VHH binders against Coiled-coil-helix-coiled-coil-helix domain-containing protein 7 (CHCHD7). Designs and how they scored, part 5

Target 1, 85 residues: Coiled-coil-helix-coiled-coil-helix domain-containing protein 7 (CHCHD7), of Homo sapiens (Human) (q9buk0)
Amino acid sequence: MPSVTQRLRDPDINPCLSESDASTRCLDENNYDRERCSTYFLRYKNCRRFWNSIVMQRRKNGVKPFMPTAAERDEILRAVGNMPY

## First folded at step 21 (VHH; from w1 with L50M)

Design cc3
Fold by ESMFold2, look of step 22:
Parts: sequence; C-alpha cells; structure tokens
Structure cc3 (fold): chain B 85 residues (1-85), chain A 123 residues (1-123)
Amino acid sequence: as target 1 above (85 residues)
Amino acid sequence: EVQLVESGGGLVQPGRSLTLSCAASGFTFSSYAMGWYRQAPGKQRELVAMISSGSTLYADSVKGRFTISRDNAKNSIYLQMNSLRPEDTALYYCAKPEYDWGTYFDELGMDYWGQGTQVTVSS
C-alpha cells in the first residue's frame, strides 16, 4: 500500500493541498495557536466548498471523474476570473 | 445533524486488545471516508487509520496491530487494537469530512468529530 503521506497528497484527487499546507505552516510558525491561523483555515474550508460544488455538478451530469483532474482544475480556475478561495 | 459516538475505550495492560466502535448518524454513511485519530496528552492529534469504500490506510506505528473496518448496515466503523503498548495511550476520535470526494483528508480536512473514547495502556 502507498504511504499515508502519498495517499493524503495525491493532487489528482485532493485539489486543496496548497491550502492545507499553508494552514499547517501557519500553525508551525505560530506555536500551534489555532486562533492566529483562522484565515488560513477559512481559505482551506472555502477551497473544499468550491470543489465540492464542482463535484456535485459533475455527479448530477454524469461526468467522470467527479473530481476534475489537476489539468481540468487549472482550466476551471482560469475561467472563473477571480480566485474563488 | 451529523453525530459520531465513540465507545469501547478503557484501561488495559500492555499486550492486550480492545475494539473501539464509532456509531454514525445524520448522513448517508456508505461512501464517506472515515477515520480514527488519537491525541495523547501534550501532543497533536494524529491519524491512526482511515477507511473508504474501497481501501484502508494506516499510520506506520499501528500497521499489523490495528485493523479498521466498516459495517454499513450498522452505520459504524471499528478499530480493532491488538498488542497494545503504553504509547497507544490516548483519547481516540472518530472523524469524517463534510464532503464525499471518495478520497482521504488530513486532520484539518476532517469537519466532524466525536467526543472521543479514552484508551489507557498501563501496567
């Protein structure tokens, strides 16, 4: 089996790795004071919410894979015009 | 509402076994990745095991000793803990993400948590 890190960090199935890493880095840099990192946690949450809306749309339309690949996600973000998270 | 309720913790001697249960309600159970996490005093919460519809994932420290399983008819996940060691002493939590992407999440991506069940391994 792939390592825990490899399974948790597959960019083709987890679109929010950068936001997760930024949140962890904030915790590391701020003595694990979670309150100081709330903006990062919110961005991570908003990232997950955004891609969930895309997944729901694709499930409704029968489009697989339900989570767009990394390349497809780049195209979607470019088309949005403003970063959604 | 989403509820996760852990049970099965207790005080045991090293080398013994325990089975933890997590009863889940308030969502469509069968496809979500779910996990067991633990937090020892003074330490950060860490992943123990996760299960999805098609696979399992274990922390290196518990491979070969712990087994996660799922019973969709009972809306429950379980953690069979064998060959327990003092370093397994922790509050054990059941967790799930808000979103069903068919993938695993890190601890910060888990949105719902139970209250935890204490496991203490001591002579």
Scores: ipSAE 0.395, ipTM 0.660, lowest interface PAE 2.1, mean pLDDT 85
Fold by OpenDDE, fold request of step 23:
Structure cc3 (fold): chain B 85 residues (1-85), chain A 123 residues (1-123)
Amino acid sequence: as target 1 above (85 residues)
Amino acid sequence: EVQLVESGGGLVQPGRSLTLSCAASGFTFSSYAMGWYRQAPGKQRELVAMISSGSTLYADSVKGRFTISRDNAKNSIYLQMNSLRPEDTALYYCAKPEYDWGTYFDELGMDYWGQGTQVTVSS
C-alpha cells in the first residue's frame, strides 16, 4: 500500500526522479520561490526530454521495454560519456 | 498547441456536489497520466487526483469523496466532487505531462496546465 507520493514515483519507468527531487529540494530551500529554481526545473525537463528520445528510438525499433531498465540506462549514459542534462 | 480548459467551478454550500471538466486539445488523448491539482489561497498547490489509462490516484483528503474519470472520445477528464467542505475551496487545475511513459508524474513533471476553475465552498 504505497502512499500517494510513492505512487507518483516509479523508479523503474521514470529515470529523472533525482532531478525531480533536486527541484523539490530547491523549492524547499528557497521558500518555494520558483524563480530561484529555474535551473533545476530545466534540468528535470531536459532529463525527461533525453530519455523520451531514447524511448522513441526503442519504440521505432521495437525494443522493449520502451523505457530502458535501470541497468540499460546506466549503459546508455556510459556510452554517451557524460550525463547529457 | 496543447490546451487544457477547465470548467464547472462555482460557489456551493458544504455538503453539495460539483463536477469539474477539463477539455484537452492539441495532442492525442489516450493514455496520458492526467490529473487535477488545486491551490488554496496562501497554500501550495497540491495533487487532488490522477488518472491513467487503467488506474486512478487520490489525495487522502479527497479519497471517498472525489472521483476522477476520463472520456477519451471527448478528450476530457472530469472530477466529481461530492460532500464538499470549506477546505476544498481552491483554484482547481487540470494538468498533463509532456510525455506518455505509462507512469504517473509528480507536479513538477506536469508540463501543461489549464487556467484553473474556482471552487468555493461556503455557508
Scores: ipSAE 0.804, ipTM 0.896, lowest interface PAE 0.6, mean pLDDT 93
Fold by OpenDDE, look of step 21:
Structure cc3 (fold): chain B 85 residues (1-85), chain A 123 residues (1-123)
Amino acid sequence: as target 1 above (85 residues)
Amino acid sequence: EVQLVESGGGLVQPGRSLTLSCAASGFTFSSYAMGWYRQAPGKQRELVAMISSGSTLYADSVKGRFTISRDNAKNSIYLQMNSLRPEDTALYYCAKPEYDWGTYFDELGMDYWGQGTQVTVSS
């Protein structure tokens, strides 16, 4: 069975693990001063918002999987001119 | 507006049981995973348990002792805490993410939080 950490980190479904890790790293490096990490938090939030919009569109259009695969995500990001967040 | 309201906390002796409740409103409850977190004094907030539509997740420290459940008709989640230990003393929070993709998010992925309910385990 996957560990708790592993279950919280599913790269097939969560496209924003890098942003999450960056946020966590910022907290670690700044003694958990959240104010110093606001930019990272915002990036993480915007990442989730962006991909949710994609998921919603795919759901509406009946395109599966609703969360694009890693390969599809790369194509989508390339199409929009890299990371929009 | 999303609202999460915890209740059920209190002072109990070690080995006792306690049930926490979280009443949710302002969103389609059945469509989202929800979780319990806790923060002890001087420590970082940590995951306790999460529940989705058909699966649960527990921190190793509470496995076998705590049970998370949900009642979609009441827009509520619960945390049954058995065999409580002093190290379970913390402020317990109910939380939900903005989005549900069929996966669990970590603490930073939780976008809505309740005010918390205090659990104190002491002899």
Scores: ipSAE 0.742, ipTM 0.871, lowest interface PAE 0.7, mean pLDDT 93
Fold by OpenDDE, last read:
Structure cc3 (fold): chain B 85 residues (1-85), chain A 123 residues (1-123)
Amino acid sequence: as target 1 above (85 residues)
Amino acid sequence: EVQLVESGGGLVQPGRSLTLSCAASGFTFSSYAMGWYRQAPGKQRELVAMISSGSTLYADSVKGRFTISRDNAKNSIYLQMNSLRPEDTALYYCAKPEYDWGTYFDELGMDYWGQGTQVTVSS
Protein backbone atom coordinates (compact mmCIF):
# COMPACT_ATOMS: atom_id res chain seq x y z
CA MET B 1 0.00 0.00 0.00
CA PRO B 2 1.31 3.43 -0.89
CA SER B 3 2.00 5.86 1.93
CA VAL B 4 -0.33 8.77 2.55
CA THR B 5 2.31 11.17 1.31
CA GLN B 6 2.84 9.10 -1.79
CA ARG B 7 -0.85 9.12 -2.57
CA LEU B 8 -0.80 12.91 -2.56
CA ARG B 9 1.73 12.80 -5.38
CA ASP B 10 0.47 11.22 -8.57
CA PRO B 11 3.01 11.65 -11.37
CA ASP B 12 0.51 10.33 -13.89
CA ILE B 13 -1.92 13.15 -13.14
CA ASN B 14 0.11 15.98 -11.65
CA PRO B 15 2.63 17.33 -14.16
CA CYS B 16 3.94 19.86 -11.65
CA LEU B 17 5.54 17.66 -9.03
CA SER B 18 8.99 19.03 -9.86
CA GLU B 19 7.76 22.52 -9.11
CA SER B 20 6.20 21.29 -5.90
CA ASP B 21 9.42 19.59 -4.88
CA ALA B 22 11.41 22.72 -5.64
CA SER B 23 9.06 24.70 -3.42
CA THR B 24 9.38 22.17 -0.63
CA ARG B 25 13.15 22.23 -0.86
CA CYS B 26 13.08 26.00 -0.67
CA LEU B 27 11.00 25.86 2.48
CA ASP B 28 13.33 23.32 4.06
CA GLU B 29 16.39 25.39 3.19
CA ASN B 30 14.86 28.60 4.49
CA ASN B 31 13.40 27.30 7.76
CA TYR B 32 9.90 27.53 6.31
CA ASP B 33 10.08 31.24 5.66
CA ARG B 34 7.41 31.35 2.99
CA GLU B 35 8.31 34.84 1.85
CA ARG B 36 11.69 33.60 0.71
CA CYS B 37 10.04 30.96 -1.46
CA SER B 38 7.42 33.07 -3.22
CA THR B 39 9.00 32.63 -6.66
CA TYR B 40 8.89 28.85 -6.29
CA PHE B 41 5.27 28.95 -5.18
CA LEU B 42 4.41 31.13 -8.15
CA ARG B 43 6.11 28.73 -10.53
CA TYR B 44 4.14 25.82 -9.09
CA LYS B 45 0.93 27.81 -9.38
CA ASN B 46 1.68 28.82 -12.96
CA CYS B 47 2.54 25.25 -13.85
CA ARG B 48 -0.82 24.04 -12.58
CA ARG B 49 -2.61 26.87 -14.34
CA PHE B 50 -0.98 26.00 -17.66
CA TRP B 51 -1.79 22.32 -17.48
CA ASN B 52 -5.30 23.01 -16.27
CA SER B 53 -5.87 25.03 -19.42
CA ILE B 54 -4.85 21.96 -21.42
CA VAL B 55 -7.11 19.72 -19.32
CA MET B 56 -10.04 22.05 -19.92
CA GLN B 57 -9.44 22.06 -23.67
CA ARG B 58 -9.28 18.29 -23.76
CA ARG B 59 -12.46 18.01 -21.68
CA LYS B 60 -14.28 20.28 -24.09
CA ASN B 61 -13.07 18.22 -27.03
CA GLY B 62 -13.73 14.86 -25.38
CA VAL B 63 -10.07 13.86 -25.54
CA LYS B 64 -8.97 11.34 -22.93
CA PRO B 65 -7.16 11.13 -20.71
CA PHE B 66 -8.08 14.68 -19.79
CA MET B 67 -4.66 15.19 -18.26
CA PRO B 68 -2.16 14.39 -21.00
CA THR B 69 0.14 11.44 -20.46
CA ALA B 70 3.78 12.08 -19.73
CA ALA B 71 4.62 11.47 -23.37
CA GLU B 72 1.90 13.82 -24.55
CA ARG B 73 3.04 16.46 -22.07
CA ASP B 74 6.53 16.31 -23.54
CA GLU B 75 5.10 16.81 -27.00
CA ILE B 76 3.01 19.75 -25.86
CA LEU B 77 5.97 21.44 -24.20
CA ARG B 78 8.11 20.82 -27.26
CA ALA B 79 5.46 22.41 -29.45
CA VAL B 80 5.37 25.47 -27.20
CA GLY B 81 9.14 25.75 -27.51
CA ASN B 82 9.91 26.15 -23.83
CA MET B 83 8.29 25.82 -20.45
CA PRO B 84 5.74 28.60 -20.13
CA TYR B 85 6.07 28.66 -16.37
CA GLU A 1 -14.90 34.31 -4.31
CA VAL A 2 -13.91 31.01 -2.76
CA GLN A 3 -14.54 30.87 0.95
CA LEU A 4 -13.91 28.12 3.48
CA VAL A 5 -15.22 28.48 7.01
CA GLU A 6 -14.39 25.97 9.72
CA SER A 7 -16.43 25.40 12.86
CA GLY A 8 -16.96 22.89 15.64
CA GLY A 9 -13.71 23.25 17.52
CA GLY A 10 -13.49 23.60 21.27
CA LEU A 11 -11.99 22.44 24.53
CA VAL A 12 -12.57 18.79 25.40
CA GLN A 13 -11.15 16.17 27.72
CA PRO A 14 -9.17 13.22 26.41
CA GLY A 15 -11.31 10.42 25.04
CA ARG A 16 -14.09 12.77 23.98
CA SER A 17 -15.34 13.45 20.48
CA LEU A 18 -15.72 16.52 18.27
CA THR A 19 -17.09 17.05 14.80
CA LEU A 20 -15.56 19.78 12.70
CA SER A 21 -17.38 21.33 9.78
CA CYS A 22 -16.10 23.23 6.79
CA ALA A 23 -18.64 25.26 4.89
CA ALA A 24 -17.52 26.01 1.35
CA SER A 25 -18.79 28.64 -1.05
CA GLY A 26 -17.84 30.42 -4.24
CA PHE A 27 -17.25 27.35 -6.41
CA THR A 28 -18.84 24.17 -7.74
CA PHE A 29 -18.31 21.89 -4.78
CA SER A 30 -19.08 18.38 -5.92
CA SER A 31 -15.88 17.10 -7.51
CA TYR A 32 -13.06 18.87 -5.74
CA ALA A 33 -10.69 17.04 -3.50
CA MET A 34 -10.67 18.70 -0.12
CA GLY A 35 -8.92 18.10 3.14
CA TRP A 36 -8.22 18.87 6.74
CA TYR A 37 -4.87 20.02 8.01
CA ARG A 38 -3.76 20.97 11.49
CA GLN A 39 -1.00 22.98 13.07
CA ALA A 40 0.03 22.51 16.67
CA PRO A 41 1.95 25.18 18.55
CA GLY A 42 5.58 25.24 17.51
CA LYS A 43 5.05 22.56 14.87
CA GLN A 44 4.63 22.52 11.11
CA ARG A 45 1.24 22.16 9.53
CA GLU A 46 0.39 18.55 8.76
CA LEU A 47 -2.20 16.65 6.77
CA VAL A 48 -5.00 15.09 8.80
CA ALA A 49 -7.36 13.72 6.18
CA MET A 50 -8.24 14.12 2.51
CA ILE A 51 -11.37 13.28 0.56
CA SER A 52 -12.10 13.09 -3.15
CA SER A 53 -15.11 11.90 -5.10
CA GLY A 54 -14.17 8.26 -4.62
CA SER A 55 -11.73 7.87 -1.78
CA THR A 56 -10.33 9.07 1.50
CA LEU A 57 -6.94 9.05 3.13
CA TYR A 58 -5.74 9.70 6.65
CA ALA A 59 -2.58 10.49 8.49
CA ASP A 60 -1.31 7.47 10.40
CA SER A 61 -1.74 9.32 13.67
CA VAL A 62 -5.50 9.63 13.21
CA LYS A 63 -6.40 6.40 11.42
CA GLY A 64 -9.19 4.56 13.17
CA ARG A 65 -10.14 7.63 15.19
CA PHE A 66 -10.99 10.30 12.64
CA THR A 67 -13.41 10.15 9.73
CA ILE A 68 -13.61 12.65 6.90
CA SER A 69 -16.83 12.97 4.94
CA ARG A 70 -18.54 15.32 2.54
CA ASP A 71 -22.07 16.53 1.91
CA ASN A 72 -22.35 17.94 -1.57
CA ALA A 73 -25.85 19.23 -0.92
CA LYS A 74 -24.52 21.39 1.88
CA ASN A 75 -21.22 22.23 0.21
CA SER A 76 -19.46 20.98 3.30
CA ILE A 77 -16.86 18.55 4.50
CA TYR A 78 -16.65 17.19 8.00
CA LEU A 79 -14.12 15.68 10.33
CA GLN A 80 -15.48 13.35 12.98
CA MET A 81 -12.85 13.15 15.69
CA ASN A 82 -13.18 10.32 18.20
CA SER A 83 -10.96 9.21 21.05
CA LEU A 84 -9.27 12.58 21.13
CA ARG A 85 -5.80 12.86 22.62
CA PRO A 86 -3.80 15.80 23.94
CA GLU A 87 -1.53 15.52 20.91
CA ASP A 88 -4.55 16.28 18.71
CA THR A 89 -4.51 19.82 20.07
CA ALA A 90 -4.08 22.15 17.12
CA LEU A 91 -5.64 24.71 14.86
CA TYR A 92 -7.55 22.73 12.24
CA TYR A 93 -7.80 24.05 8.69
CA CYS A 94 -10.01 23.21 5.78
CA ALA A 95 -8.25 23.34 2.40
CA LYS A 96 -9.11 23.19 -1.30
CA PRO A 97 -7.02 23.09 -4.48
CA GLU A 98 -7.61 25.49 -7.34
CA TYR A 99 -8.28 22.72 -9.83
CA ASP A 100 -10.18 19.48 -10.07
CA TRP A 101 -7.93 16.94 -11.75
CA GLY A 102 -9.55 13.91 -10.21
CA THR A 103 -6.63 13.34 -7.90
CA TYR A 104 -5.19 14.55 -4.63
CA PHE A 105 -2.86 17.48 -4.31
CA ASP A 106 -0.10 17.97 -1.80
CA GLU A 107 -0.20 20.75 0.78
CA LEU A 108 1.40 23.24 -1.58
CA GLY A 109 -1.28 22.41 -4.10
CA MET A 110 -3.96 23.59 -1.70
CA ASP A 111 -4.75 27.09 -2.87
CA TYR A 112 -7.56 28.01 -0.53
CA TRP A 113 -7.57 27.78 3.24
CA GLY A 114 -10.01 28.60 5.98
CA GLN A 115 -9.07 30.63 9.02
CA GLY A 116 -9.08 27.50 11.14
CA THR A 117 -10.93 26.22 14.19
CA GLN A 118 -9.12 25.55 17.45
CA VAL A 119 -9.24 22.11 18.99
CA THR A 120 -7.83 21.74 22.48
CA VAL A 121 -7.68 18.39 24.22
CA SER A 122 -6.75 18.70 27.87
CA SER A 123 -7.52 17.07 31.22
Scores: ipSAE 0.801, ipTM 0.895, lowest interface PAE 0.6, mean pLDDT 93
Fold by ESMFold2, fold request of step 23:
Structure cc3 (fold): chain B 85 residues (1-85), chain A 123 residues (1-123)
Amino acid sequence: as target 1 above (85 residues)
Amino acid sequence: EVQLVESGGGLVQPGRSLTLSCAASGFTFSSYAMGWYRQAPGKQRELVAMISSGSTLYADSVKGRFTISRDNAKNSIYLQMNSLRPEDTALYYCAKPEYDWGTYFDELGMDYWGQGTQVTVSS
């Protein structure tokens, strides 16, 4: 099995890597003061909520893979117009 | 609504075994992913093991020694810890994300946490 780090950093598994990294950077830059980073944590949560809704829709419609590939996610975001998270 | 309560920690000698339990409540079937994290004094909290609807993931340092399992009838997950070493000494936490589509998440993606149970491995 792949290492924990490899699994958690795989963009085909985690569509919200950028948002997770932004949250971590905020903590690093602010002496781990979580209150100062609440906006970043919210964006990471909103990202996860958005892609969960897409996965649920694809499961309902039988569209595979249920988690869109990186290329498919780019197309979905382009179709939405503005970043949803 | 989600509540996680860990138990089963204690003081044990190196080479011995412990089983940790996490009782979960206030969630639905869509909340499949759950995991065990640990934090040793002066160190970052780290993933130990995670279980989702059909798979498991283990930290390299525990692979082959620890086993995560789930009992849906008891709404619980377990961590069987064999061949314990002093470096396994830590406060062990149960955690779960709010959203789970079969994908594993980093620590910042874990929305719900228990209070932890202490495991101390010392001669």
Scores: ipSAE 0.402, ipTM 0.670, lowest interface PAE 1.9, mean pLDDT 84
Fold by ESMFold2, look of step 21:
Structure cc3 (fold): chain B 85 residues (1-85), chain A 123 residues (1-123)
Amino acid sequence: as target 1 above (85 residues)
Amino acid sequence: EVQLVESGGGLVQPGRSLTLSCAASGFTFSSYAMGWYRQAPGKQRELVAMISSGSTLYADSVKGRFTISRDNAKNSIYLQMNSLRPEDTALYYCAKPEYDWGTYFDELGMDYWGQGTQVTVSS
């Protein structure tokens, strides 16, 4: 069976992996002082909020997969015109 | 309001079994990934197990000994802990993400946490 790390790091399922990694790196570099990392946490939260809105629309419309693949996400971000998170 | 309430902790001897429960309220329970985490004194909180609508994950340290399960009628998840060891001693937390993507989130993506239930494994 694949490790917990492998299952949590699939880029086609996790659109916010880079933002999560940046948040974890900040914590590691700052002795887990969360106040120093609040900007990273906000970006991770905004990333999840944005993609949740896309997932909700795709579920409503019956579009599979509900979480767009990495390639589909690139297309969606280009159509938005500016980075939503 | 989202609430998660853990129960079932206690003092047990090594080799024995214990079942933890997490009662959830304030959201539509059946579709969210949910998880059990634990924190031993002086250590970082770590994942124990997660359950989604279609699968489970286990930390390597508990694989084969612990089983996570879900009862949607009771809005609850459970952790069956068998063959308990002293290193399983920890405060055990139930957690859920804000969003329902039908799959798993890392610890930083878990937005709601219970207060925890203490498990102590000692002879």
Scores: ipSAE 0.422, ipTM 0.687, lowest interface PAE 1.9, mean pLDDT 86
Fold by OpenDDE, look of step 22:
Structure cc3 (fold): chain B 85 residues (1-85), chain A 123 residues (1-123)
Amino acid sequence: as target 1 above (85 residues)
Amino acid sequence: EVQLVESGGGLVQPGRSLTLSCAASGFTFSSYAMGWYRQAPGKQRELVAMISSGSTLYADSVKGRFTISRDNAKNSIYLQMNSLRPEDTALYYCAKPEYDWGTYFDELGMDYWGQGTQVTVSS
């Protein structure tokens, strides 16, 4: 059975695992001083916001899967031209 | 406005049971995964249990003893805690993510938190 950690990390659905990991690393490096990691938290939040907007668009258009696959996400990001978060 | 309000905490002896409740409002409850977290003094906040529309997740330390459930009609989740231990002493939080992607989020992905309810297990 997958570990709790594994179940919390679904790369097929969560496009923001890198941002989450970066936030976690920041906490580890700063003795869990959350104030020192606010930028990372914000980036994680913005990542989720961005991809949620994509999900909502796809839902409106009936495009499945609603969360783009990893490959589709890469294409979307390339189309945007830069990292939007 | 999203609101999460925990209740049911208290002081109990080891081996006893306690049921926590979290009343949610301000969002479409049935669409979201919900979770219970806890933080003991001097320790980091940790996941206790999560529930989505069709599955549950438990920390190893509470598996077999705690049960998370939800009542969509009441916009509430519950945490049935059996066989309580002193190490279960903590402030217990109800939490939800901002978005419903049909998946669990980690602690950092939980955007809304209740005020917490204190659970103290002591002889």
Scores: ipSAE 0.678, ipTM 0.841, lowest interface PAE 0.7, mean pLDDT 92
Fold by ESMFold2, fold request of step 23:
Structure cc3 (fold): chain B 85 residues (1-85), chain A 123 residues (1-123)
Amino acid sequence: as target 1 above (85 residues)
Amino acid sequence: EVQLVESGGGLVQPGRSLTLSCAASGFTFSSYAMGWYRQAPGKQRELVAMISSGSTLYADSVKGRFTISRDNAKNSIYLQMNSLRPEDTALYYCAKPEYDWGTYFDELGMDYWGQGTQVTVSS
């Protein structure tokens, strides 16, 4: 069976791994003082909000997988041109 | 308003069993990933188990001893804890993400948390 780490760090499942990692690094560097990391948490939350909007659209249109793969996400971000989160 | 309310904690002897419940309200329950986390004094909060559409995930420290389950009719998830050890002593939390992607979220992706229920394993 795949480990918890392998499942939770699959880029095709979590489109926001870099934002999550930045949040974790902030916590590690600041003795887990969450108030000092609120900007990182907001960025991670905004990333998830953006990709949720894409998931909802793909689900509505029957496009699978509902979470775009890493390659598909690169194409979507390239088409947007400006980082949306 | 989303609410998660844990219950079922208590003081138990090592080797005994305990069942935790998390009653959920304020959202359409049937499709979200949900998880149990725990935090012992002086330690970081850690994942215990998570349930998603048709699958489950367990921390290595609890595999074979704990079982997460879901009852959509009661808007609840449960944690069956068998063969309890002193190391399982912690405040146990139920959590859910804001969004339903049909799969798991990491701890920082869990947006709603209950207040916790205390489990103490000691003789």
Scores: ipSAE 0.707, ipTM 0.852, lowest interface PAE 0.8, mean pLDDT 90
Fold by ESMFold2, last read:
Structure cc3 (fold): chain B 85 residues (1-85), chain A 123 residues (1-123)
Amino acid sequence: as target 1 above (85 residues)
Amino acid sequence: EVQLVESGGGLVQPGRSLTLSCAASGFTFSSYAMGWYRQAPGKQRELVAMISSGSTLYADSVKGRFTISRDNAKNSIYLQMNSLRPEDTALYYCAKPEYDWGTYFDELGMDYWGQGTQVTVSS
């Protein structure tokens, strides 16, 4: 059975794994001084905000799955042009 | 305003049970993933259990002993802690994410936290 870590690191569940990992790396490198990592936390929050807007739109339009798959997310980001977070 | 208020902590002997409660307000309660975390002195905060709209998730160290549950009528989640051990001693927090995706979030994705309730397991 997959570990709690494996279940929380599924890219089809968490579209913002890279941003979470960057935040964790910052904490590890700075003795868990959260103030030094606030920019990374903000980037992770902004990533979640962006994908939430996509989820909300897909729910409204009945498009399943509501969280786009990793492949669909690549297409969405390419269509946007600039990284939205 | 989102508020999460934990209660039910205390001092108990090993092998005993406690029930923690987290009363929630300021959001539409029934669909969010919510979780219990704990922090022992000198240690990093760790996941204990999480409940989503469709499932539950437990840390290996508590699986089989702890049960998370949700009561939507009371806007609350609970943690039933059985067979308590000294290593369960910690400040226990309730947490929720900003967004409702119908599934779990990692600890850094939990945007709202209560103040915690202390559980101390000592002989």
Scores: ipSAE 0.593, ipTM 0.791, lowest interface PAE 1.1, mean pLDDT 88

Design cc3
Fold by OpenDDE, last read:
Structure cc3 (fold): chain B 85 residues (1-85), chain A 123 residues (1-123)
Amino acid sequence: as target 1 above (85 residues)
Amino acid sequence: EVQLVESGGGLVQPGRSLTLSCAASGFTFSSYAMGWYRQAPGKQRELVAMISSGSTLYADSVKGRFTISRDNAKNSIYLQMNSLRPEDTALYYCAKPEYDWGTYFDELGMDYWGQGTQVTVSS
């Protein structure tokens, strides 16, 4: 049975878990001083914003799954040429 | 503007019950995942319960005692807390993520928070 924490982290739907982990690591390394981790938080936010734009586009076009698969996400990022967040 | 307003907190003795409410406004309630968090004095904020359109999730420490529910017509979520313990003493927050992806988000993925309602369990 998956832990509660694990259930909050869905790698199939949330493409930004790396950014979340980086933010968490920053908090841990800085004794949970949130001000020192603002850059990481922003990166996580921008990641979610980017992929939400993709989800919305796919919803508009009726493309499923609405959240791209891991493989599709890699292709999308490759097409962009660099990580946009 | 997104607003989350908690209510229902108070001082109770151990073993008693409370019901917290979170009134949401400024967005289409729809199927957004929403949750309750709490922060006890000197401790980090922790998840209490999450609810989506089709499921619920509870922290192990509250499982069997707390129940999260939602009323889409009222744009509200609730937290029924039974068998309260001193360890449940905390400021309880309502939270939602920016996006509706049909999944739960971690704490850092919660973009909107209420001001909190205080729950104190003491004999």
Scores: ipSAE 0.794, ipTM 0.892, lowest interface PAE 0.6, mean pLDDT 93
Fold by OpenDDE, fold request of step 23:
Structure cc3 (fold): chain B 85 residues (1-85), chain A 123 residues (1-123)
Amino acid sequence: as target 1 above (85 residues)
Amino acid sequence: EVQLVESGGGLVQPGRSLTLSCAASGFTFSSYAMGWYRQAPGKQRELVAMISSGSTLYADSVKGRFTISRDNAKNSIYLQMNSLRPEDTALYYCAKPEYDWGTYFDELGMDYWGQGTQVTVSS
């Protein structure tokens, strides 16, 4: 049985797990001093913001799945040239 | 503006029950995954329970004792806590993520938090 923590992580839907992990790692390395990890938090936030914009666009256009698949996400990121977060 | 307000905390003896409430406002409530977290003094905040579209999950430490539910008509989630133990003593928080992706988010993905309600279990 997957742990509760594992169940909170859905790599199929959440495209920002790497950013979350980076933030968590920062917290661990800084004894949970959140102020020292603000840049990581911001990146995580921006990641979610970016992909939410994609989700909203796809919802508007009736394109499913609303959250792009991993493969689609790679294509989208490639198309924009640079990671926007 | 998103607002989460917890209530229902208090001092109880072991074995007793409490029901926490989280009143939510400022967003379309019914679509969001929401959860309860708690933080005891000197400890890290930990997940207690999550609810999303009727699906629920619980920390191992509260399985079988706690029940998370939601009332969309009241824009509220609840945490029924039975068989309370001293180790359940903590400040309990209600939380939600910024976005509705039809999935759970980890703690860092929870963008909105209430001020918390204190639960103290003591003889």
Scores: ipSAE 0.795, ipTM 0.892, lowest interface PAE 0.6, mean pLDDT 93
Fold by ESMFold2, last read:
Structure cc3 (fold): chain B 85 residues (1-85), chain A 123 residues (1-123)
Amino acid sequence: as target 1 above (85 residues)
Amino acid sequence: EVQLVESGGGLVQPGRSLTLSCAASGFTFSSYAMGWYRQAPGKQRELVAMISSGSTLYADSVKGRFTISRDNAKNSIYLQMNSLRPEDTALYYCAKPEYDWGTYFDELGMDYWGQGTQVTVSS
């Protein structure tokens, strides 16, 4: 299914591209059997939830850009230690 | 409560036009990307068109024939469908993501869905 090529892929805007790609790849590889891909869907959902919490914190504190750039996100993840999603 | 209500579907002949509407409520409409998806019988639901602040995206199969638009004053998005073909027959859905950032064009990134409006293109 070629729908992945239509996604906006700027990493500074879209923090969860890898998780989205992994979810789509799982579906493609498993004949769209969604039960086999539930772990990937959960990681994608948790990725969006995590970065929303960071965006909300930055909005509250007036820190721009509200969505951290790809480089800033790498620093945040390194500081956390364990992957949060 | 988020509500998305599609309308404007119907039975039309090939080559004709149809305009779909999606009325939205329960959220700050202008902050969110929104999209049209469709599902033909026995097929996966697929992206048709997406609109966000300042950009649009179309599936290749509808590019040049369909136009998505947005009216923030009416809390609505629209899909103008021209030169309709039998393969456009589907249940058409309006959708939005949970969060007002990013542009999630895959189905898995959409969290709220309308009930759909049926478009049937046949002689």
Scores: ipSAE 0.495, ipTM 0.720, lowest interface PAE 1.3, mean pLDDT 87
Fold by ESMFold2, last read:
Structure cc3 (fold): chain B 85 residues (1-85), chain A 123 residues (1-123)
Amino acid sequence: as target 1 above (85 residues)
Amino acid sequence: EVQLVESGGGLVQPGRSLTLSCAASGFTFSSYAMGWYRQAPGKQRELVAMISSGSTLYADSVKGRFTISRDNAKNSIYLQMNSLRPEDTALYYCAKPEYDWGTYFDELGMDYWGQGTQVTVSS
């Protein structure tokens, strides 16, 4: 039985875990000086914005699951080319 | 603008119950993930409960005692707190992400926060 924090770290639930982890590492390494970590926070927000747009398109088109699986997300990122966040 | 306003805090004796409310405005309420966090003096803020489309998530320390619920008609979420203990004493915040995936988000993914409502459990 996974804890609340383990559930929140499931990559099939949150496609932006790497960006969240990078933000947390920045805070840990900089004594929680948030101004020094703004680039990481922006990257995490941009990641969430990108996948929100994909989910919205899939909801509109009736494509299930609305949040793409890990394999589908890899395909989408490859198709985009440059990293969108 | 998005606003989250908590209410319902107070001083209660151990073993009693309390209901917190969070009124949300400035966005379409349905299908949005929202959560309750708390911060005790000298501690880091921690997740208490989350609600999304049709599911809930609870911290182990409150599971079985606290219930999160949603009323979309009132744009509100609630936290029913039963069997309160002194360790539940904290400032309770509601929080919401900007983007709705129908899933749960970590604390850094919560973009909007209320001012908090104080719950004190003491004899």
Scores: ipSAE 0.445, ipTM 0.698, lowest interface PAE 1.6, mean pLDDT 85
Fold by OpenDDE, fold request of step 23:
Structure cc3 (fold): chain B 85 residues (1-85), chain A 123 residues (1-123)
Amino acid sequence: as target 1 above (85 residues)
Amino acid sequence: EVQLVESGGGLVQPGRSLTLSCAASGFTFSSYAMGWYRQAPGKQRELVAMISSGSTLYADSVKGRFTISRDNAKNSIYLQMNSLRPEDTALYYCAKPEYDWGTYFDELGMDYWGQGTQVTVSS
């Protein structure tokens, strides 16, 4: 039975877990002063925005899975010049 | 414009029940995962319960006592809280993520929040 924390993290669907972890680490290191971690929060948000744009394109074109697989995500990032967020 | 409005909070004695409501607007309600969070004085905000189209998730501290549900016709989610304890005292928030990926998001992935409704459990 997966933990609550584990169930909130789906590596198959969420391509931005690294950005989420970085944000969490920032909070831990700054005694949860959210203002000090705004850059990390923004990167997490931009990551999700980028991949959602890909999901929308794939939905429009009928390409499944709508969220690219890990392998497909690597290919997409290489094609756009790696980590556009 | 996305809006989340909580209601139903109040002051109750231990062992009593409350039902919180979250009225949502400004998006396609039925497709989104949504959740309840709470923040007690001097403590960090924590997940209480999450609901998607096919499943629910609960914090260990509320399992067996709290039930999250949704009514798509009313664009609302609910939190039925039974057997309330003093440690349940907190400001309770309704939240949703920006995107519908068919998965849960952590707290930092929740982009929209209500103003909260206060729940106080005291003898």
Scores: ipSAE 0.795, ipTM 0.893, lowest interface PAE 0.6, mean pLDDT 93

